VHH binders against F-box/kelch-repeat protein At2g24250. Designs and how they scored, part 44

Target 1, 374 residues: F-box/kelch-repeat protein At2g24250, of Arabidopsis thaliana (Mouse-ear cress) (q9zuh0)
Amino acid sequence: MAMKKKISTSSIMPDWSQLPEELLHIISTHLEDHYFDAVHARSVCRSWRSTFPFPSSLLRQSYSLPAFPLESKDLCCTLEKVPLFLFRVLTPPDAADASSEYFLGGLGQDKSNDHVELPSPLQCSVKVNVPGTEPILMNMLDCQIIPLGHKYRLMIGCNPEEYSAAFLPLNEQGGGGEFVALLDCTDLFLVLRSTEMRWIRLEKPSTASCKELFTFRGRFYATFFNGDTFVIDPSSLEATPLTPHIDSNFLVPSGNEELFLVKTDFLRCRVSRLDEEAAEWVEVSDLGDRVLFLGGHLGNFYCSAKELPHGCGLTGDSILFTVGSRNVTYPYKYGVHTNKRKAEDNINCWRSSRENRVLFRNRYDPVLSFRVER
Short names: E, the ipSAE of ESMFold2; O, the ipSAE of OpenDDE; V2, 0.75 times the mean of E and O plus 0.25 times the DockQ between their complexes.

## First folded at step 18 (VHH; framework vhh_8fcz_2)

Design d2 (from z7 with T106S; at its last look DockQ between E and O 0.54; V2 from the best seeds 0.53)
Fold by OpenDDE, look of step 18:
Order: structure tokens, then sequence, then C-alpha cells
Structure d2 (fold): chain B 374 residues (1-374), chain A 124 residues (1-124)
């Protein structure tokens, strides 16, 4: 009875850090169109990082604007275009808690100071600095990166204060670089046109504080905490109120394709899509593969569920709404029967489910971290 | 056709009270924030109060805050303005209106429709 020595083939993971530079160069040429793959490649080790350039398309763009006239001091003003990404970090299978961790934030070129020397030759971890928290080491090996679009922010002064801003490029096709910027200040709006390069004071169309300022299909949109919502023509700077007027609403642009209105009483949501041709909101019962994120500090945004890993707890056709100060986000699904609700409740609405929770660990800009708990 | 018909105005002494009413027709009433605006003699239009489509939120100009109350009945398509502690400076023609446009340049607010309004005169 010959004891077959189970040669435990310790699957020695090949040390990819030892790949010849020539091969890395070849690989690099094939990744030029795959920005996120390049990011992953750069995370392998120092040698890889040196070989694979950081994609220029992922860099933050900054625009120097005229000094902001504040009372007595001309302050430097910079408009920053921040690409937003959702990062999913795969929890090791051995981690007891089937919870998925997500990070919302921007990508940037590694500053020399952010290099954490890892004991492993594979430097697949990135140190994430979240204000007010200890640095988190993010494993990038199996990290999924989902693009969410861009956020514009205005940085004013030496100790830069961030102002909410919307940026509308004009004549994108003509290469002219013309733009209009609309800024939310406490008591007024400020507008800057590239042709004039001066800040002009505008009156706000609402007495409430501005909740969000964004652009959609060549127009500015402004939401206010009192439920006021306006579409603003960038040329005439005329604001038209959107109807219906409701106490609590959220606008969520889905790229340049769809603009969604979410009406909520916290228990129920109604979702409408803007029909621009008809100039009306059309109620929808299906978001497709879209997951809408509402109530966050980074504004309202969406992602495609198809980009999310299977089993992450997030599915398409969902709204994640952050309620209150508790940093808890609840999912809403259409037609979901909640055990506690009397049969008479109209099932033709989005209802909150408490089955899956999203717990925000940190809500500090520019990086949000949250965990999906099953 | 969109119609807004105001009523309830009159002559009142300082410190008195009036209740204005506005009957709406020709549009989906609950979809719109309703407003009261007023035009004092020799002055432009001034926003007074607003109420959200559902009626859950109310808004007031600083000059009338604490004295005026706006309410609406979506079933009856009515909006009301209860005015208390009236002052001479409250003398104006009062209009019920929907905001249709706001100029960010001039601060001008456009209302629709332009109704006849109701005259409120506060005088001793």
Amino acid sequence: as target 1 above (374 residues)
Amino acid sequence: QVQLVESGGGLVQPGGSLRLSCAASGFTFSNYKMNWVRQPPGKGLEWVSGISGSGGSTYYADSVEGRFTIIRDNDKKMVYLQMTSLKTEDTAVYYCARVTKYSLWSGRVYFDPEGQGTQVTVSS
C-alpha cells in the first residue's frame, strides 16, 4: 500500500514583481485604453508603478479663476474637476463578516508620502487617508473601480474653503474651452463666464439654502432644502421652477441620459424621470440596473449594478437613501411588501427595506467609506 | 385656462385681522407651490408667502413672519392667507400666484396668472 505522498503543491503564487521590464512595457501598451486596469497594474509593485503611467484622464483638472472678491481680500480661486469613483474592496473569504466595504472618492497620482511599504513584494495596497480617521489600508488586488462621473468644487483662499459649484462647458465640440461656472454662496450665487472672466453676483431664486447645484444636458439645476427646484438657463440666467413642488425631493442625474426625481417621505419613494420633450416628469417603477444614492455629502449619484460584484448586497433597481444623522442608508425597492404594513398600502411605490443596510463609516469629503451589511 | 381668483380683502384698522382666499382652476393645483404676493401703492411686487404643493412646508417674508399664515386645501383647490396684527405697511393689492420664472440678474420674479387681486387697506 504505497502511501501516495500528497505533494502539497503549495501553489506558490508567482512573484509578479519579478516580471522583466520588457514584458511590463508590452503589457503597458495594451492597457492604454483601459484606465482602471492601468490603476490596478500600478498597484502591483513599485516597478510596475514606474512602468505604467497614471492615466491622464483620471487626473484632477484645475482651473485658475479670477480672484474671488471677498470683503477686503482678493482670494485665489481654483475650480477643481474631481473624478468620482466607487471602490469596492473584496473582503477576504476568511473574514467572518460577509460585509462588503466600499469607498467613494477620487483617484489621484500617488504622492510620494502615501507609499506604505508593505511586507509583501506586491504593493497592492493603497493607504487611504480619511479625515478624522486613521489611515486605512485598501487592498487593490481585487478592488473594483466604478466611475461615477465628476464633481466640481471651488477652492477659495490659502486655506481653501470648498464651495459648491456647477461647471458647464460650452462648445465642447469646438475646442473653444468656453464655460460658465455657477457658485453657491451663502446669500447669493456667483457666476463666471469664461468670456468675461469676472465674478458676477446673482440673486438666488429661493430663500432656502441651496442643497445641490449640478448640470444636466447643458443646463444648471439647483435644489434647495425647502424643496424648491430650478432649472437655470446658462445664457439668460433665468430660473424656472420645476413641478411638482414637493417638500422633500432629490434629483439624480444618470449621466447625460436620464434625470430622476425622487420624492420621499422617508417611508416611501416615488421616482420620476424627466421627459424633456414633454417637459414633464414621468413616474417610473423600474430603474433598470441603476442604483441611486441619495442624501450623501457628495451629492446624489448613481452607479450600475452590473459593475458591482455578485453578492455584494447591492442590486439594480434600487435606491439607497441616507437618513438622518445616524449615517445609515436604507435600500428602497419597488413593490416590496414590508411585513409590518397593512395590506392596504399601495404597493405601487418604492418602499424601504431594512434587510440590507449601508453603514457609512466616514462621511468626510472627499472620501466616503461605507459598508454593506446583510 | 389657468385662473386664480382672490377674495377677502378690505379695510381694517391697525392690529386687525383679515383672511384672504384664492380659488384656483385650470391646472393641477397640488403640483404647484402657491404664493401670495402683494403690490403696495407706488411699489413693485413683493413676495409675501409660499406654501409647498403638499402644504407641508410654508414660507414667509421677514416682514410678515409670525403674523401671516398660509394654508391650502388641495381638495378644494384653495389657498388662504390669514393675516394678523396688520400694519399700515401691509396695505397693498394681494395676489395669489404661481412662480413661473425667476431672473437671477435682476431678482425679478414672474408670476402667473396676473389676477385682479384683492385690495387690503390698513388704516386708522
Scores: ipSAE 0.639, ipTM 0.838, lowest interface PAE 0.4, mean pLDDT 80
Fold by ESMFold2, look of step 18:
Structure d2 (fold): chain B 374 residues (1-374), chain A 124 residues (1-124)
Amino acid sequence: as target 1 above (374 residues)
Amino acid sequence: QVQLVESGGGLVQPGGSLRLSCAASGFTFSNYKMNWVRQPPGKGLEWVSGISGSGGSTYYADSVEGRFTIIRDNDKKMVYLQMTSLKTEDTAVYYCARVTKYSLWSGRVYFDPEGQGTQVTVSS
């Protein structure tokens, strides 16, 4: 025969939805420490979703609480612990742009009655909801996902409230499960102890509005818009002023290992770490592999740059301010000459690098969304 | 090491004036709110006046409002209390102090004076 032999470069994809449940159970036991692979596996079909449990480490833990005293109606009250992540969208090899797209926010199960037509589960496993816009549909495997910690939010009925919340377990020498929760409610603080299970009104130690409320090494920390900052003991509820008293400073825990103080006028900044043994703030010129995210609606966080590839636009040893009215910024770095003026320019500080331009799409709850242009 | 050195006290007649001074060292002065507290004879400490770290906000006890003025100079690390229209009940040892803690339960504020204080005596 005088015919050219055809060679197929494609084949029929297996129908993974037909995999027997017994085999799915075997596969699921090998994903116990691969949480995001497990989440993606749940998107394959209804059989896979029912067989692969949603990872408990990604669930929003919640606590049922007594009726909230600032409401006139009998509404259910819960405190929700929302784990936070940084998503980096992977660029396809043939993409023409040099920018990287990022999302920072919570990940949760979609328990709503979903009427939206979705593409194949293998093509779409995560939905990014920015209020007032169409959801962004993505495949979770097309994203690098970096854990960032958590935030607490108060739910009254089905509605989230903008009250800042912090939660601490009590010292364990008599049954783990006891806790203290502290809420910032505009004019006052509210405290709830699990041993009492009732809200108690507290006096605020500052006349200004509370800016940030978080925990570090078993204590509450509260910052205020006038620069007041306090360490609050969860047992005595005594507040100790934590210096310094200036209008523009940020406190950012790096896990329970370091607490950084960033003092800034947004032209220059200085960074210190708390040396608890010496009871001193020690100025630093190096953040190591950390990228600090400061001033956003979701709070102050750090990201380890160990996970960030070369050329993605975010690098370690840098500070990204997410506060302000401008939708364009640059990371801050130590020792940068940005003015090119006379030798009197002081480089012993952190300043805008004017490299890797950051463009914000959304800076408000529920998701921080931005692009970085290299 | 933190040091607060009060001065400017003395003996005055009722209606008189004094200016108290407090020199601070051993800490970043502008980072701290500063307060004047006093100890009348045979009594505990009572709060008199306070000033924010920047100096932009001042606060006074009801018994002294309108008569006393608190001022700070962050460059010289000084806080002052300008006292006018002095009364016999203003007789006390005056200290400058930082707040050491707040009780969120009661709203009570605690001070830890570091210096010797300066005696103000108002008598006819």
Scores: ipSAE 0.425, ipTM 0.729, lowest interface PAE 1.9, mean pLDDT 77
ESMFold2 (binder alone), look of step 18: mean pLDDT 83; pTM 0.836

Design d3 (from z7 with K33R; at its last look DockQ between E and O 0.65; V2 from the best seeds 0.00; counts 0 for: pae E 2.1 > 2)
Fold by OpenDDE, look of step 18:
Structure d3 (fold): chain B 374 residues (1-374), chain A 124 residues (1-124)
Amino acid sequence: as target 1 above (374 residues)
Amino acid sequence: QVQLVESGGGLVQPGGSLRLSCAASGFTFSNYRMNWVRQPPGKGLEWVSGISGSGGSTYYADSVEGRFTIIRDNDKKMVYLQMTSLKTEDTAVYYCARVTKYSLWTGRVYFDPEGQGTQVTVSS
């Protein structure tokens, strides 16, 4: 009876850092269409980073705009298009009970000077710089990257101040590069049409401060702190008030697919979607795979739960609402019975769930970091 | 059909007070910001005051700020304008209205519907 020596094939994980440069070059050519894979590849080690260029598609684009008249001075104006990503750091399986960490922000090129010599030959970590905080090392190999779209920033002056602006590209299919920009100033709006390349003063449709400007399906949307919400035609520059008019409204575009209205009294939420054909808001009880983020510094946004790792604590059909100055975000779920509240509460609403808490660690542009605690 | 019916107008001396009322029907009242607008003799429509759907936010023209108070009752589908310290320049037909559109170019505000209005005359 020959004892078959179980050759424990110690699965020696090959040291991928030792791949020949020639092979890395070959791999690089195949990753051109997969910019996130390139980012992951660059995180393996120095040699990989040198071989895999930073994807150009992830670079911030800047556009020089005509001088902005502010306080009788012509100031330089720059439009920046910033790609936004949600980064999910994967927790080791052994840390199943560990809180999930998320980072919201942009990717940038390694500034030559920030070569933090990582103690490990495997530079698997990307340094995330959050203003006012110590740099965070993120392991990109264990990181999921989720694209969230783009944010536009208007930078004005030598010490560039950021203004809230919305940009609407016109004729995207024709490659014409035409656009309309709407800028929120303290007392007025400014509009710039690419064909005119001149800032024109506009009246605000509300007396309150503008909360957010964004675009959805070829129109501008403006929200105000008093609850005013408007859709603005980019051509006529006529603003139509959106109903219902309530003090606590949030508009959340889900790409170009759906626009959601979230009405909240902070305890309960009602969600509606815009039916453009009917010009009506239709109440919804299901967001599908969507996770809505409300009240954040970056505005309102959404992500697909499908893009999130299983067990990360975030699930579809959820609203994450940041309430108050405490940087605490609460999840809302539809039809959730809160043990403490009397049976008489209309179950047909979104209610705060105590199951998961989202703690924002830092709310500084361009990177927002938050932790999901179960 | 959307209906707005104004009442409460009248003749008052300078410095006097009036309370205007507007009864709304034919639409979900709480979903709309309600406004008071006025048309002075020989002049165009002027926005006077607005109140949010919930009633939590109020807005006033500079000319009436501190003198006028807008209130709404969503249960009764009523909007009110309490006017105090009335001036001769406040003389106008007052209308309750929903804003339908703003021109960002001109600042022009469009209202719907235009009711019959209520006449306010401030005269000694």
Scores: ipSAE 0.567, ipTM 0.787, lowest interface PAE 0.4, mean pLDDT 78
Fold by ESMFold2, look of step 18:
Structure d3 (fold): chain B 374 residues (1-374), chain A 124 residues (1-124)
Amino acid sequence: as target 1 above (374 residues)
Amino acid sequence: QVQLVESGGGLVQPGGSLRLSCAASGFTFSNYRMNWVRQPPGKGLEWVSGISGSGGSTYYADSVEGRFTIIRDNDKKMVYLQMTSLKTEDTAVYYCARVTKYSLWTGRVYFDPEGQGTQVTVSS
């Protein structure tokens, strides 16, 4: 999105590209924990770009795996850890339109053959591929960028596979090199342990198709379209049932902090958190600063509202369903009144807020694209 | 404390019918898939039937499909097994149970029969 008009600057600006290398190094050491600040610093000029390393957290991590057994050819197989981000397009302070544009997806390096050295401003840009449209080149300085975690993707040869994958690193995340990977492959699970480096076929604990496969607090979780849900120990590969529910259920890990269960018929929903000590689901009326995104092709995840500015159209303590037959929805909130004077109206649930209208531009792989109208 | 109390067993002739009942308490009943399992004389435990927490999906072993019907009533916290066209090989102690574990290696399903069971005897 481009601004129509900007206020002209009449004062002299300092030329930050003239800073000495030693001073740039001092600045560089203070940016190590702020992954996008390093990218922004690299865009100033060639001297800054050579001084500030590209953040490793923005690179796709990959693990070389043995040949995939379900293909007739022994092709190279890798598991990619794809970082997910929410991009919010910044609006001018004086804009009359309260609409906000969002893009959500995995970040990767451009693999095109057009490897020409670009000017510094274009080097700090991302290319957004929306199916059926021309790719969009967005300057990172025009976006707020919010990390959302990771998606694991199996690559056979150079092509991604549609198999759902869950990956459990051992000995500190990313540092130990040992891992267990679990894949959902049509009628079976496949498991690979780094200690064996061999794909092993497993039985599924349900006759239904697997819906979601993820990790939480060092174990795998698998949900199925019939409502079956299991916790899977990565060592024993024993699956323990975790309260199956009606087919409209979503499980959402909030980091390793909480695991939420959302039951819905898309008119109303109820949210529960897992109380592991009691082995029970406890209904909740408050998600704190979380915005839950449910049912999209990228899975179920959350965004912290601490990173969302006032008036952006998305607020904490809310749920956004990214599935359904319509391309329009509203965030769900707890205790929404219907303005009816009936005692039977139960406000102890989550309902459409009918505010901050969400219009989906794309809900299909590889990017979730939507506009929020306030 | 989790409790499962089975009842409704008895002595019947081949071709007869029985209805087993299971009263559940001590857990959020509607959250769990419920199962009937049986132990024939001198044999191990075998799975008979299962029903989803909502009651929307039912599952049967091949040996009983078409003859047995599993039903649940979440308001009363009850599971039933309607048995018809009974055979001598259906003779067993029947238990109402929750699944405790699945082995992804073998596909084995482990049950925790928490009650005393109810005896079904089909004489021939």
Scores: ipSAE 0.400, ipTM 0.688, lowest interface PAE 2.1, mean pLDDT 75
ESMFold2 (binder alone), look of step 18: mean pLDDT 82; pTM 0.833

Design d4 (from z7 with S30T; at its last look DockQ between E and O 0.37; V2 from the best seeds 0.46)
Fold by OpenDDE, look of step 18:
Parts: sequence; C-alpha cells; structure tokens
Structure d4 (fold): chain B 374 residues (1-374), chain A 124 residues (1-124)
Amino acid sequence: as target 1 above (374 residues)
Amino acid sequence: QVQLVESGGGLVQPGGSLRLSCAASGFTFTNYKMNWVRQPPGKGLEWVSGISGSGGSTYYADSVEGRFTIIRDNDKKMVYLQMTSLKTEDTAVYYCARVTKYSLWTGRVYFDPEGQGTQVTVSS
C-alpha cells in the first residue's frame, strides 16, 4: 500500500514583478483599448508602471478661456474636464464582516514628487490624497473602477477659485469643437459661446442661489436651493421652469438616458423621470439597476449596480441620500415597511432603510471616500 | 381650461396697503409655482413675487422685498399678494401667473394664461 505522498503543490503564486520587459511591452500593446486594465497594470510594480503608460483618455483636459472680468480685474479662466470614477476596494473573502470601501474621484498621473516608496516592491497600492486627511493607500489589485462620467470645473484667478459651471459641447458629430459654457456667479449667470469667446452677463431665473448646473441631452439644467429648477436652451438662453415645483428636490441624470427628479422630505422620497416628449415628470417606482447618490459635494450621480461586486451592500433600485451634517447616507428603497410606522403610510414611496449605512469619511473634493456598512 | 382671475386692485395713497387675490382653476394648483407679475404704464412686464407649490418658499423682486407678502391657499386654490408701503412706482396692472419661460438675456417673463389683471394705482 504505497502511501501516495500528496505533494502539496504549494501554489507558489508567480512573482509577476519578474516578468520580462519584453513581455510587458507586448501586454501593453494589448491594453491600449482597456484603460482601466492599464491602470491596474501600472499598479503591479515599478517596472510595470514604467512600461504601461498612463492612459491619455483618463487625463484631465484643460481649456483656456478668455479672461473673466471679476472685480475690475481680468482673471485667467480655465475650464477643466475631470473624469469621475467610483473605486471599490474589494474586501478579502475572509473579512465577511468587513465594510466595503468606496472612493469617488478622479484618476491622475502620478506627480513625480509623490513617489511614496511603498514598503513592498509590489506597488499595488495607489495613494489617494484627500485634503486634510492622511493619504490613503488603495489596493488596486482588488479595486474595481467604475466610470461615472465627467465633471466640468471652471477655475478663475491665479489662486484659482472653483465656480459651478456647465459645459455643453455643440456639434460633437461634426468635430467643430463648438461649445457653450454657463457659469454661476453670485448675482448672475455668465455665458461663453465658443463662436464669440466672450463672457456675457445673463439674468438668473431665480432669486435663490444656484445649487447645481449640469447638462442633459443638449440642454442646461439649473437647480436652486429654493427648489426652483430650470431647463435652459443653450441657443436662445431661455429658461423654462420644470414642474411640479417642489421646495426640496434633486435632479440626477442617468447618463444620456434618463433624468430623474427626486422629491424628498428626508423621510420619504418620490422619484420621477422626465418624459421629454410630454414635458412632464412621470413617477417611477423602479430605478432598475441604478443607484442614485444624492447630496454629495460632487453633485448628484448614479451608478449601475451591475458594475458593483456582489455582496458589496449596494443594490440596484436604490437611492443613497446624505442626510444632515453628520456625513451619514441612508439608503432608500421603494415600498419598504418601516416596522415602527403605522400601516397608514402610503407604501407607494421610497423610504429610508436602516439596513445599510454609508459613512462618508471625507467630503473634500476631488476625492470622496465612503464606507458601506451592513 | 386654465384660468387665473385677479382681484383686489384699486386706488391707494402712497404708504397705503392693498391685498390682491387670485383664483386659480383648470390645473393642478399645487404643482405650480405661482407668481405675481406687473406691467407699469409704458413699461414691460416685470416679475414681482413667487411662491412655491407647497407655499414653503417665497420670493420677491428687490423692488418689493420687505413690503410685499405672497401667500397661497392650496385648498382654496388662491394666491394672495399683501402689499404694504405702496409707492407711486408700484402703479401697474398686476397679474397672477404661471411663469412658463424666462429670458436670461432680457429678464423678460413669459406666463400663461394672460388674465385680465387688476389695476393698482398709487397716487397721492
């Protein structure tokens, strides 16, 4: 009876850092179309990072605009296009009770000076700099990167102040590079058309402060703190108020597909989608695979739950709303019976669920970090 | 059919007070911000005041802020404008309106429907 020595093939994980440069080069050529894979590859080690260029598509684009007259001084004006990403750090399977960590922000090329010597030759971590906090090392090996679109930022002055602005490219198909930019100032709007390259003063359609400017399907949208909401035609610069008028609302574009209106009293939410043909809001009870994020410093945004790892605690058909100054975000689900409230409450609304909590660790732009707790 | 009927206008001396009323019908009243606009003699329409659908938020032009108060009764489908400390420059035809459009260029207000309005004359 020959005792077959179970050769415990200790699965020696190959040291990928030792891959020949020639092979890395070959791999690099195949990753050109997969910019996120390139980002992961660059996170393996120094040698990989040197071989895999930072994807140009992920770089921030900057546009020099005409000087902005502010307080009788001509100030330099720069429009920055910032790609936004959601980064999820995967928790090891053994950490069953571990909260999932998310980072919202942009990717950038490592500034030469920030070469934090990582203790391990495997630079599998990206240093995330959050203003006012210690740098966070994010493990890119177990990181899922989800694109969320772009945010435009207008920087004015030598010590650049950020203004809320919306940028609308015109004639994308024609390659003409025409655009309209709308800027929120304290007392007025400013508009810049690429054809004129001059800032023009506009009247605001509301007396309240502008909350957000964004674009959706070739139009500007402006929300105000008093609940005013307008769609603005970029050509005529006519603003049409959106109805119903509600004191507290959030607009959330879902790419170019849907625009959602979330009406909230913080306890309950009602969600509607814009029917552009009818020019009406249609109430919805289902968001599909969409997760809406409301109340963040980066504005309102959405994420597809399909892009999220299973078990992360975030599911489709959810609204995450940051309530109050405590940086706590609550999930809202449709038709959720809260045990404590009397049966008479109209079940046909989105209600806060206490099952999952999202804790924002830092709300500082450009990187937002949050943890999902079960 | 959407109808807005204004009332309460009249002749008043400077420093006096008037209360305007607007009766709304033919639409979901609570869905709309209601506004008062006015047209002074020989001038264009100007926005005066607005109130949110719920009535929780009110807005005023700088020229009338602190003097005018807009109120709505959603049950009665009424909008009111309490005017105090009236000035000669407040003389105008006042309209209750659903604002349909703003020109960001000119500040011009478009509204629907255009009612008959109510005349307010402030004259010593």
Scores: ipSAE 0.646, ipTM 0.843, lowest interface PAE 0.4, mean pLDDT 80
Fold by ESMFold2, look of step 18:
Structure d4 (fold): chain B 374 residues (1-374), chain A 124 residues (1-124)
Amino acid sequence: as target 1 above (374 residues)
Amino acid sequence: QVQLVESGGGLVQPGGSLRLSCAASGFTFTNYKMNWVRQPPGKGLEWVSGISGSGGSTYYADSVEGRFTIIRDNDKKMVYLQMTSLKTEDTAVYYCARVTKYSLWTGRVYFDPEGQGTQVTVSS
């Protein structure tokens, strides 16, 4: 073909498939945290595909653990590190609402499989399991992917996992692969330490049901529906009450950088960060570029507004409440004034967006799906 | 400022009875389990009894079970210890206290007494 021959002889269009391996390596080292670019780089040619690994952050990882003893039987036990991310997916033009965008969180398979193998290197698609619908096969080239971290899940026996867990690698300097896993079984805690590799029953420090169980900066945190809250040392398994008592509140780890306490009655909101050195909650005036998704026992997480696509309708300093039964909400802007006369007294974050209504399709683990009305 | 004020101690004969009181202030009383601990002469603290924040559950050391009764009044922010069938080994300073730490491994509970305590002496 004349245009292909003209392009192949043009000095402005080099043959990218001939790029030296050394240069591909340099490019590869710059793509570690840019998942979309890594997938696209693998699509250039077979040389690039063999050089750029598929992002492991988009796959589930599984680890075998000792059998979990139940009264009737010992059960096979697997720890799963489930990556969480949010897709921005555009509705195809032939859909009923062609202007709508959807954000989907998580990446799941049915419970009989951990992962689905991706298709050929010329076409990248992933299967997204949205509860209440058939699994959706989405083209990764048409998606924007926003990493949300990961969640540990304990898979026990032939039944669907019914237990939540917190997993804490001990992260020894100079090596070591030791860990501690803490499991909430509603009536008791179970602990598995890599040094012992057996499940051991623990006493709970509260008579109420456990609400949240997570890790932050090398320790476990447990909250209970009666408002009891504890920090738990993974080595000694001693629980220290975290005062003051926390009722009608959310604890939100932002990686290992900050632990936020969100106190709200859904009309007003105050956010504090934990100062571990001072053992004190320090009120904050803004969230920076964070968008918080607050689901309580269903999970609290955040994403950076820098990673959100421009014009998507969500911005930094925002809180979205995923708890409750309603499927419509608004982003609440933290730190904006609600009383123009007393700006110094205003630490409330509540504001409804006139243009940006959020419609939830699903709010339940493992998939959060919503769209922002514009 | 947390304050726990114990009272009601005294001298009794073996087999006698006493009722100890503890007045609490400076914290949200119903959010805390309350406990009696004692310090016998020349010894460290021993746990005696505990009561849940609601008052629905009571717990006792083996040495006092069946003889002592712990009671709380959340409206008055008071904790009581009704002691009966007293023995000479019950001689101690009695404190009421809150929990500072739980051991998930052993179920052991650690306390920090805040008051001066009240002396109970059991002798013929």
Scores: ipSAE 0.333, ipTM 0.529, lowest interface PAE 1.9, mean pLDDT 67
ESMFold2 (binder alone), look of step 18: mean pLDDT 82; pTM 0.827

